# VHH binders against q96fz2, part 335

Target 1, 269 residues: q96fz2
Amino acid sequence: CGRTSCHLPRDVLTRACAYQDRRGQQRLPEWRDPDKYCPSYNKSPQSNSPVLLSRLHFEKDADSSERIIAPMRWGLVPSWFKESDPSKLQFNTTNCRSDTVMEKRSFKVPLGKGRRCVVLADGFYEWQRCQGTNQRQPYFIYFPQIKTEKSGSIGAADSPENWEKVWDNWRLLTMAGIFDCWEPPEGGDVLYSYTIITVDSCKGLSDIHHRMPAILDGEEAVSKWLDFGEVSTQEALKLIHPTENITFHAVSSVVNNSRNNTPECLAPV
Key: E = the ipSAE of ESMFold2; O = the ipSAE of OpenDDE; V2 = 0.75 times the mean of E and O plus 0.25 times the DockQ between their complexes.

## First folded at step 16 (VHH)

Design CD12 (framework vhh_8pnl_2; at its last look DockQ between E and O 0.18; V2 from the best seeds 0.00; counts 0 for: pae E 17.5 > 2, placed apart)
Fold by OpenDDE, look of step 17:
Structure CD12 (fold): chain B 269 residues (1-269), chain A 120 residues (1-120)
Amino acid sequence: as target 1 above (269 residues)
Amino acid sequence: QGQLVESGGGLVQPGGSLRLSCADAGSTFSDYDMGWYRQAPGKERELVARIYIGGTTKYADFVKGRFTISRDNAKSTLYLQMNSLKPEDTAMYYCARGYRWSGSANFDYWGQGTRVTVSA
């Protein structure tokens, strides 16, 4: 996964992240560093994206089931990194393979500390190789959306004409991530950064791409992944597997340029 | 929910200029795509211009380079510079905010409008 969309306004995004804590109380996640949020239809590595994480990471006596929403840098910068510039990291940390997560120090160490997060997105992009051509067809991949009465009988998600109506109650894609905290050697603010865990693609997506993000489908999966106080690493890792509960549609080549940040990026063609 | 307040409308001669402003007092202005619509008497509301969160702009065909949409995120203000105004530009102009542009249906908030009259 090298490209996502996360364009919802902060207020809409917050509402979309409504949850129940372990007591059954309805809550909205509180923001940390909301000013770092930059909505975009076309998010690339090294950009900031909002993630969910347990409040316990910030408050020692907090209920670990409570959630915080925070923009973090895409591309995990390990805490032990000694260079002053995160861009000097020589290995790719945009993704973490599920099969080697425990073999790589950069991911194993923060995971062992309970630094699990849920990366939020409208969806993610993948490119299908076209047979016989050097052309690649981009796809936008996301959770199936619920048909609202306003969208009429026509599956709003599949029709360019009704596509925009779906965004009022958009179900966000929830991807499993690991984050770390890096303190710059020269001082300054602590950098929070994340990697997205990837798995082999589900059958439905296999023709498009062989790898997919580990998607946490449903509130239980999200809650367990986030709750590092009650859920062990071993238990949490059981949540990491391919899911068939996704849908996708072809999009225009507009998304190929990371500088393009318009609705055309994710619109059906 | 933020209130959009339009200003800058008025009476102008053909060939004249106006600058419309839309102030967003209640929301994170920078998080939204913004647009200008207009509605002439007896006509449907139509898109004039859009500006996305990324800064990309789109214009209706009738604009033909006469209008410029811009935004100042620091001031939470949307602008429409209108030059070479024509009588057919006479309308109520509305500021709109949205997070998915697909016509008027995806705007989450509209201003009350500012009236533009172009008359000799």
Scores: ipSAE 0.713, ipTM 0.857, lowest interface PAE 0.6, mean pLDDT 91
Fold by ESMFold2-Fast, scan of step 16:
Structure CD12 (fold): chain B 269 residues (1-269), chain A 120 residues (1-120)
Amino acid sequence: as target 1 above (269 residues)
Amino acid sequence: QGQLVESGGGLVQPGGSLRLSCADAGSTFSDYDMGWYRQAPGKERELVARIYIGGTTKYADFVKGRFTISRDNAKSTLYLQMNSLKPEDTAMYYCARGYRWSGSANFDYWGQGTRVTVSA
């Protein structure tokens, strides 16, 4: 997973993240650094994306079931990194393989500190390799979305007007992430950065790509992944597996260039 | 009065220029795709220009090369620089914002408009 869409305005995104805490109280996540949120139809590594994480990471005695939403840099910078420029990190930390997460120091250490987050997106992009050609077909991959006026889910055959209406009640893709906190050696603000955990692709996506992000399907999975105060690392890792509850459609090659940032990037072709 | 407030319209001679402004007093301006639409008497509203959250711009064929759309996120203001104005550009100009513009020329929110008249 190396490219996503997260284009909802901050207020719409916040409402899409409505949840219940441990006491059953309806809540919206509280923002940290909301001015760093940058919506985009075409997000690449090193850009900021919104993530959910437990309030307990910021407030010592907070209820671990309460949620913060914060923009974090995509591409985990380990807390032990000693150079002054994060871009000089020699390792690619955009994704973290589920099968080696406990043996890689860059991921094992923050995971041991409970630094689990849920990465938010409209959906993600993958490029299908086709036999006998060097051209790849991009696809936009997302949770099934319920149509507002018809039974069934939104699909590629639906009109642009139906796609336009679905965004008010869009079900955000919720991906399992690990984050870390890096303090610049020369001083300055702490950098929060994340990686997306990846698993083997499900049967439904196997013809598009061999890997997929670890998707947390539903509020129970999201809550358990975030709640590092009550859910151990061992228990949380049981949530990391492929899911079949996913859909996709082919999109235009416009998305190929990460500088293209328009609705055409995710529109069905 | 709506959330979007347009200004800068007026009477100009053919070949003249005007700069329209749209101030957004509500919500986070920088998070929305923005556009200018116009409506001549007895006609439907039509898209003039769009600017997306990433800065990419799109123009209707009838204004390409003459109009420039731009945004200032720090001032929460959208602009339309109109050069080489023609009598056919005479219309009410409306500012619009949205995030639901997936493949559509429609808008979610619009202002009350500013009038542009091009005549000798």
Scores: ipSAE 0.622, ipTM 0.814, lowest interface PAE 1.4, mean pLDDT 88
Fold by ESMFold2, look of step 17:
Structure CD12 (fold): chain B 269 residues (1-269), chain A 120 residues (1-120)
Amino acid sequence: as target 1 above (269 residues)
Amino acid sequence: QGQLVESGGGLVQPGGSLRLSCADAGSTFSDYDMGWYRQAPGKERELVARIYIGGTTKYADFVKGRFTISRDNAKSTLYLQMNSLKPEDTAMYYCARGYRWSGSANFDYWGQGTRVTVSA
């Protein structure tokens, strides 16, 4: 998993993240650093994307079931990293394999501190290698969406009315992540960064690619992953598994160039 | 943040040409999708052309190959070359800047407009 779409305006994205705290109260997540949110149909590693995390990470004695939403850098920079430039990290932290997460220092340490997050996206892209060629077919992969007479198709979202029919009620993809906090050795702001946990692909995606992000399907799974005050690391890891509740369609090669930020990136072909 | 300033409008005869310019005094012009819209008297504002950060362009059906949108990131300027102008093209033309949106209604910022009049 190395490319996503997360294009919703901040107010629409926030509304899509409505949740209930442990007392059953309806809430919206509170933003940190909203100015760093850069919506795009075509997000790649090292860019910022919004994640959910527990308020307890920011406030002493806070209710751990309350959620913060914040943009973080994709590609976890471990707290122990010694170089001044995160691009010099010599191992890939874009993803974290679920089967070795407790064996890798980069992921075990922050996980032990309860640094679990939920990575938000419209969906993700994956490239299928075609047999007999080196050509690749990109797909856009996402939760099944509720179909109504008023819903539009993804490819018809060129006008405000059609855009709202598709995206105003879009079910965001919710992926399990781990984050860490790195202080640059020469000073400056603390860098928050995340990795996406991966698992073996479900049967429905196996013809596209052999790995998929660990998807948290439903509010119970999301709540338990986020709530490090009440849910141990051991219990949280039981949430990490493939899901068949996923759908996809082929897209054009426009998405191949990460500079292309246009609805065509995810439009069905 | 700099203001969007349109120029290049005016009175032109049918079949003539005009080149509209939109200067963006902002420091990060290359980070924005840009577009041209128009509004004739008593009509709704409508998209004419759009250019994305990566250079991909999209045109309204009524353009029929007559207009060309382009951008010069070094000069922080958006252009609309209009050829074979018709009286139906008479309208106020607006420059628009998006940041988080590529849709017609969700552009973040608008200029004051420049008037184009095509006499019969």
Scores: ipSAE 0.000, ipTM 0.127, lowest interface PAE 17.5, mean pLDDT 84
ESMFold2 (binder alone), look of step 17: mean pLDDT 78; pTM 0.797

Design CD13 (framework vhh_8pnl_2)
Fold by ESMFold2-Fast, scan of step 16:
Structure CD13 (fold): chain B 269 residues (1-269), chain A 120 residues (1-120)
Amino acid sequence: as target 1 above (269 residues)
Amino acid sequence: QGQLVESGGGLVQPGGSLRLSCADAGSTFSDYDMGWYRQAPGKERELVARIYIGGTTKYADFVKGRFTISRDNAKSTLYLQMNSLKPEDTAMYYCARGYRYSGSPNFDYWGQGTRVTVSA
């Protein structure tokens, strides 16, 4: 998973993240650095994306079931990184393989500190290798959604006006992430950065790509992944597995250039 | 355990009717898709009916024409009107709530259930 869409306006995104705390109270996540949220149809590594994380990371004695939403840099910079420029990091930390997460120091250390987050997106993009060529076909991959007319799921055959209105009730993709906090050695603001955990692809996606993000399907899974105060690392890792509850459609090559940031990036072809 | 409380289950003869209710105490009921699932002893849980935020409904083939799902947003209550009941409708019936502001086909939260028995 190396490209996502997260284009909803901040208020729409916030409402889409409504949740219930441990006491059964309905809540919206509280923002940190809301001005750093930059909506885009085409998010690449090193850009910021919104993530959910436990309030307990910021407030001692806070209820660990309460949620913060914050923009974080995609591409985890470990807390122990000693150089002054994060772009100098030798390791690619865009994704973290589920099978080696406890073996890699860059991921094991923050995971041991409870630094679990849920990465939010409209969906993600993958490039299918076409038979007999080096050309790749991009696909937009997302949770199944209700039709604009509320009569079923949306599809590539739906009219453009129906597709434009789907965002009013869009179910955000919720991906399991690990984050870390890096303090620049020469001073400056703490950098919060994350990686997306990846698993083997499900049957439905196997013809598109051999890996997929670890998707947390439903609020129970999301709550358990975030709640590092009550859920141990060992228990949380049981939530990390492929899901079949996913859909997709082919998109145009416009998405290939990460500088393109228009609805055409995710529109069906 | 939780905020969804089912009622209206009971024992009824084949061909009879029952109306199930599900009260959603302390939540923003109108922001959610709602549904009814059932589980017979020794079988897996299956979707019976779903009602979307906008009032659109979806039914399992085995209940079409016999059951009607409806909602009353002012009372924060979900209903299932069950007519022409058959012995094979015997099951524990669960009220389900979707994800807030979401049209996802999945449900996030369930009540404790109410028992429906259709005698031979």
Scores: ipSAE 0.000, ipTM 0.105, lowest interface PAE 18.7, mean pLDDT 84

Design CD14 (framework vhh_8pnl_2)
Fold by ESMFold2-Fast, scan of step 16:
Structure CD14 (fold): chain B 269 residues (1-269), chain A 120 residues (1-120)
Amino acid sequence: as target 1 above (269 residues)
Amino acid sequence: QGQLVESGGGLVQPGGSLRLSCADAGSTFSDYDMGWYRQAPGKERELVARIYIGGTTKYADFVKGRFTISRDNAKSTLYLQMNSLKPEDTAMYYCARGYRLSGSPNFDYWGQGTRVTVSA
């Protein structure tokens, strides 16, 4: 997974993440660094994206079921990195393979510290290889959305007008991530950065791409992944597997250029 | 602690109308998708209607054209206007909050419900 959409205004995004803590109290996630959130239809690695993580990461003795929402850099910078510029990291940490997550020190160490997060997106993009041509067909991939009387299902909304209405009730994609905290050696603010865990593609996506992000489908999976105070690494990793509860539609080549940031990027074609 | 309190149920003749209300004691009503479920004796709970934060609505086929869901965020109250009531609408009606990350169709029930009986 190397391109996402996360375009909702901050207030709409926050409300879409409403949850219950372990005590049954209704909550919205509390923001950290909200000014770093930049909505976009076309987010690439090294940009910031919103993630959910446990409040216990920031406050000793906090209820581990309470949630923070924070923008983090896409592309994990390990805590041990000694250079002053994170862009000098010599290997790609945009994604982390589920089969080697416990073998790679860059991911095993933060995972052992409970640094699990849920990466939020409207959905993600993948490029399907087309036979007989070097051109690829982009697809927007997202959770099945609720069908309403006037809007139809999201997969059936062929017109731009009907497509605009779906955001009122959009169910955000929730992807399993690992984050780390890097302190610049010259001083300055701690950098929070994440990687998206990837798995083998499900049957429904196999014709589009061979890999997919590890999707946490539903509140139980999301809460268990986030709750590092009660859920061990071993138990949390059982949540990492392909899911069939996903849908998609073809989109315009406009999305190919990461500088394009318009609704046309995810509109059906 | 958000407590949902349903009211407006009662006994009505076939073809009659009732307006159900659900008052939210919590201050965060406007932040949630809301819905109405019902459960008849010996049957499973079923979704009747849902209203999203943006005002979009969804109805079960068996009430479409007869029931209207609405919300008043200033009063923290959810409504269900029920017209052309049928004996098969007899049930306990529950309002519920929805959490979009939890997926559809499940809602959390927090009220005791309000009873609707449609009988000659």
Scores: ipSAE 0.155, ipTM 0.562, lowest interface PAE 4.5, mean pLDDT 85

Design CD15 (framework vhh_8pnl_2)
Fold by ESMFold2-Fast, scan of step 16:
Structure CD15 (fold): chain B 269 residues (1-269), chain A 120 residues (1-120)
Amino acid sequence: as target 1 above (269 residues)
Amino acid sequence: QGQLVESGGGLVQPGGSLRLSCADAGSTFSDYDMGWYRQAPGKERELVARIYIGGTTKYADFVKGRFTISRDNAKSTLYLQMNSLKPEDTAMYYCARGFRWSGSPNFDYWGQGTRVTVSA
């Protein structure tokens, strides 16, 4: 997973993240650094994206089931990184393979500290290799969405203008992430950065790409992944597997250039 | 009777107008998206209009330009102004409440309904 859309206005995004804490109390996640949230239809590595994480990471003795929402840099910078410029990190930390997560120091260390997060997106993009040509077909991949109590999920058959109306009630994609905190050696603000855990693609996506993000499907999975105060690393990793509860449609080549940031990036073609 | 109490239904002639009201006795009305559903005789229930916590509105194609949904958070009341009524608008109209703080397309609770009949 190397490209996402996360374009919802902050207030809409916040409401889309409504949840219940351990006591059954309805809550909205509390923002950290809300001014750093930059909505975009075309998010690439090194940009900031909103993530959910446990309030206990920031407040001693906080209820670990309560959630903070914060923008973090995509591309995990390990806490032990000693250079002055994090963009000079030699290895790619955009994604973390589920099968080697406990073998890689960059990921094992923050996991041991409970630094699990849920990466939020409208959906993600993948590029299908087309046989007989060097062209690749981009697809927008997202949770199934519903229109009304009697209607089926919204999909590729809907007109592009109708897509603009669905965002107020959109079900956000919730991907399992690991974050770390890096203190610049020359001083300055602590950098929070994350990686998206990846798994083998499900049967439904296998014709598009061989890998997919580890999607946390539903509130039980999201809650257990975030709650590092009650759920051990070993138990949390049991949540990391492919899901079939996903849909997609082809999009135009406009999305190919990461500088393009318009609704056309995810509109069905 | 529950927390949602609809009123304002009645018999009107085609082309007439009617204003429906829904009083939410709950203490947290402003925390919910609200909507109006209808169910015509022999048909399933369908969404007519939705109003979000922030005031954004959405309408079914068959009522666009004729119906207006609005809310008064201070009075914990939802409204539906229905203009240019047609015989096919004849239905039981239900006030609907979404999930707290949620932008979910689903609604959690409906009132008992108010009957609207459009005929000569």
Scores: ipSAE 0.000, ipTM 0.136, lowest interface PAE 16.2, mean pLDDT 85

Design CD16 (framework vhh_8pnl_2)
Fold by ESMFold2-Fast, scan of step 16:
Structure CD16 (fold): chain B 269 residues (1-269), chain A 120 residues (1-120)
Amino acid sequence: as target 1 above (269 residues)
Amino acid sequence: QGQLVESGGGLVQPGGSLRLSCADAGSIFSDYDMGWYRQAPGKERELVARIYIGGTTKYADFVKGRFTISRDNAKSTLYLQMNSLKPEDTAMYYCARGYRWSGSPNFDYWGQGTRVTVSA
């Protein structure tokens, strides 16, 4: 996972993240730095994406089940990074392999601090290798969606008008992430940055790509991943595994160029 | 990078009381969650009590109502008041410091420990 779509306007995105805290109280996540949220159909590493994280990371003695939503840089910059420019980081931290997460200091240390987050997206893109050619076929991959005007899930065979209407009630993809906080040596604002944990592809995606993001399917998994005040690292890692509850459709090559930011990027072909 | 020094352990009869102290040298004490762990002979280390940066507390079921954790940020000292002690409370007690400005259930550093023996 190296490309996503997260295009919902801030108010729609916020409502899509409605949740219940530990006491059963219905809540919306509270924003940090909302002005840094930039909706896009075509998000690449080093851009900002919205993530959910526990309120306890920002407010001491907060209920650890309460959620903040904040834009973070995609590409984790470790807290111990000593250079002045994060782009000088010698290794790629866009993704973090689940099987080696406890062996890599860049990920093990923030994970020990409870710095778990849920990365939000409309869905993500993967490029299928076409046998016999150098061409790759892009696919948009997302949770199954409920048709608001009909019983059943939205699908690739539905009209473009039906797809445009589903955004009002879109079920966001919720991916397990790890974040860290980096303080520039010369001073300035703290940089919050994240990585997406990856696992082996499920059966349904194996023909498209061999890896997939670790998807947290449902509010129980999301709440346990976020609640670093009650859920230990070892318990949280049990949530990290391939899942089959995903769907996809082929999209046009328009998405290949990360500068293209239009609905055409995720439209079925 | 800091040093945790426990004190206050000793031998006490069942039903007695002890007050453990932990001095945190070399760190900004108020920036850390603190806790007490214990390890009985032949057993794994287990959490006894935790106190968060803002003073909220969490206790293991086996000590609720008998033990009280508290902190004095001005003195950079953590305390465990132990009442109604039982032979089963016999263990080495360790002071633990969390990660700076983090509510993580994991702890980063433990002290040398102080021995508590409860015997008739």
Scores: ipSAE 0.000, ipTM 0.261, lowest interface PAE 14.6, mean pLDDT 86

Design CD17 (framework vhh_8pnl_2)
Fold by ESMFold2-Fast, scan of step 16:
Structure CD17 (fold): chain B 269 residues (1-269), chain A 120 residues (1-120)
Amino acid sequence: as target 1 above (269 residues)
Amino acid sequence: QGQLVESGGGLVQPGGSLRLSCADAGSTFTDYDMGWYRQAPGKERELVARIYIGGTTKYADFVKGRFTISRDNAKSTLYLQMNSLKPEDTAMYYCARGYRWSGSPNFDYWGQGTRVTVSA
């Protein structure tokens, strides 16, 4: 998973993340650095994306079931990284293989600290290799959505009004992530960055790509992944597996250039 | 958390109209998806209409074009405008409150209901 869409306005995104804490209280996640949230139809590694994480990471006595939403850099910079420029990291930390997560120091260390997060997106993009050519067909992959009477075909609308209506009821994709905190050696703000855990693709996605993000399907899975105060690393890793509860459609090559940031990126062709 | 209180039910002739109200006393009404359900005697409870936090609406096939759901966040009140009522609309109507999880809407709070009877 190397490209996502997360374009919802901040207020709509926040409402889409409404949840229940362990005592049954209805809540919205509290923002950290909301001004760093930059909605886009075409998010690439090194850009910021919104993630959910436990409030306990920031407040010593917080209820670990309460959630913060914060923009984090996509591409995990390990806390032990010694150089002053994160772009100098020699390892690709955009994704983390589920089968080797406990072998790699970059992921094992933050995971041992409970640094689990849920990465939010409208959906993600994958490129299918076409036999006999160097052409690749991009697809937009997302949770099945509830169709409303006000909504047209998802992603087929060429009208801003139709885009507004379809997104008002959108179920966000929730991907399992690991984050870390890096302190620049020469000073500056602490950098929060994340990686998306990947698994083997499900049967429905196997013709498009051989890997997929570890999707947390439903609130029980999301809650257990986030709650590092009550759920151990060993128990949380049991949530990491392929899922069949996804859908997709082909999109145009407009999405190929990460600088293109328009609804055409995810519109069906 | 607050409680949901439905009102506006009654007896009406076929083709008539009723407006149901649901007051959510003291809850953070603006943070919830809201819905109307109904249950006829001896039948299962069924969804009539939903209105999401962002204002989008969804209706059951059997009420399409006849019913309109709306909300007033300032008054913490949900409405159901019912037009062209049919005898088949006779039921106890329930207000429901829920929220959008990271997945589908979840309705976890219910009112006591208000009765609608459509007969000659």
Scores: ipSAE 0.000, ipTM 0.137, lowest interface PAE 16.4, mean pLDDT 82

Design CD18 (framework vhh_8pnl_2)
Fold by ESMFold2-Fast, scan of step 16:
Structure CD18 (fold): chain B 269 residues (1-269), chain A 120 residues (1-120)
Amino acid sequence: as target 1 above (269 residues)
Amino acid sequence: QGQLVESGGGLVQPGGSLRLSCADAGFTFSDYDMGWYRQAPGKERELVARIYIGGTTKYADFVKGRFTISRDNAKSTLYLQMNSLKPEDTAMYYCARGYRWSGSPNFDYWGQGTRVTVSA
């Protein structure tokens, strides 16, 4: 997973993340640095994406079931990194393989500190290699959506106006992530950065790509992954597996260039 | 912590327009969601419009297409442009400030209000 869409306006994104805390109280996540959130149909590594994480990471004695939403850099910079420029990191930390996560220092150390997050997206993109050609077919991959007919809306997929209505009730893709905190040696703000855990593709995606992000399907899985105060690393890792609860459609080559940031990037073709 | 000061209310005929302003004396205006509430005699205070940090807007059904909420972070000022005013829009209009860096549906602080009267 190396390209996502996360284009929802801040208020729509926030409402899409409504949740219940451990006491059963309905809540919206509290924002950190909301002005650093940059909606885009075409997000690449090194850009910022919104993630959910436990409030306990920021406040001692906070309820670990309460959630913060914060923009973080995609591409984990380990806390031990000694250089002044994070882009100088020699290892690609965009994704973290589930099978070796406990063997790699860059990932096992933040996991041991409970630094689990849920990476939010409308969906992600993958490029299918076509045999007999060097052409690749991009696909937009996302949770199945509950489509409802509203006054003046017949089918969401065939009209831009109807697609706007679909986004108001869009079920965001929730991917398991690991984050770390890096303090610049020369001083300045702490950098929060994340990696997406990857697993083998499910049967439904195997013809598109051999790997997929570890998707947390439903609030129970999301809550357990985030709640590092009550759920141990060993127990949380049991949530990391492929899911078949996913859908996709082919999209235009417009998405290939990460500078293109328009609805055409995810529109069906 | 800055106080919210509303202005721009008055008496207008049905179909007329008014522009409300709300000045926030605080220097952290850009860190807050802002909104406009109204309260007519004998009714509950109700949300008219909300503008989020970053400029996204939400409107009550009864004002959609007629009212526009906007903000000027450099001036620490919130606006409500009201067009095609109806007698039913007659109320005290209150500027509201949310919680810092929060997407909470609730607001924390309200101004003193400015009166809008639409009479036939």
Scores: ipSAE 0.000, ipTM 0.107, lowest interface PAE 19.0, mean pLDDT 84

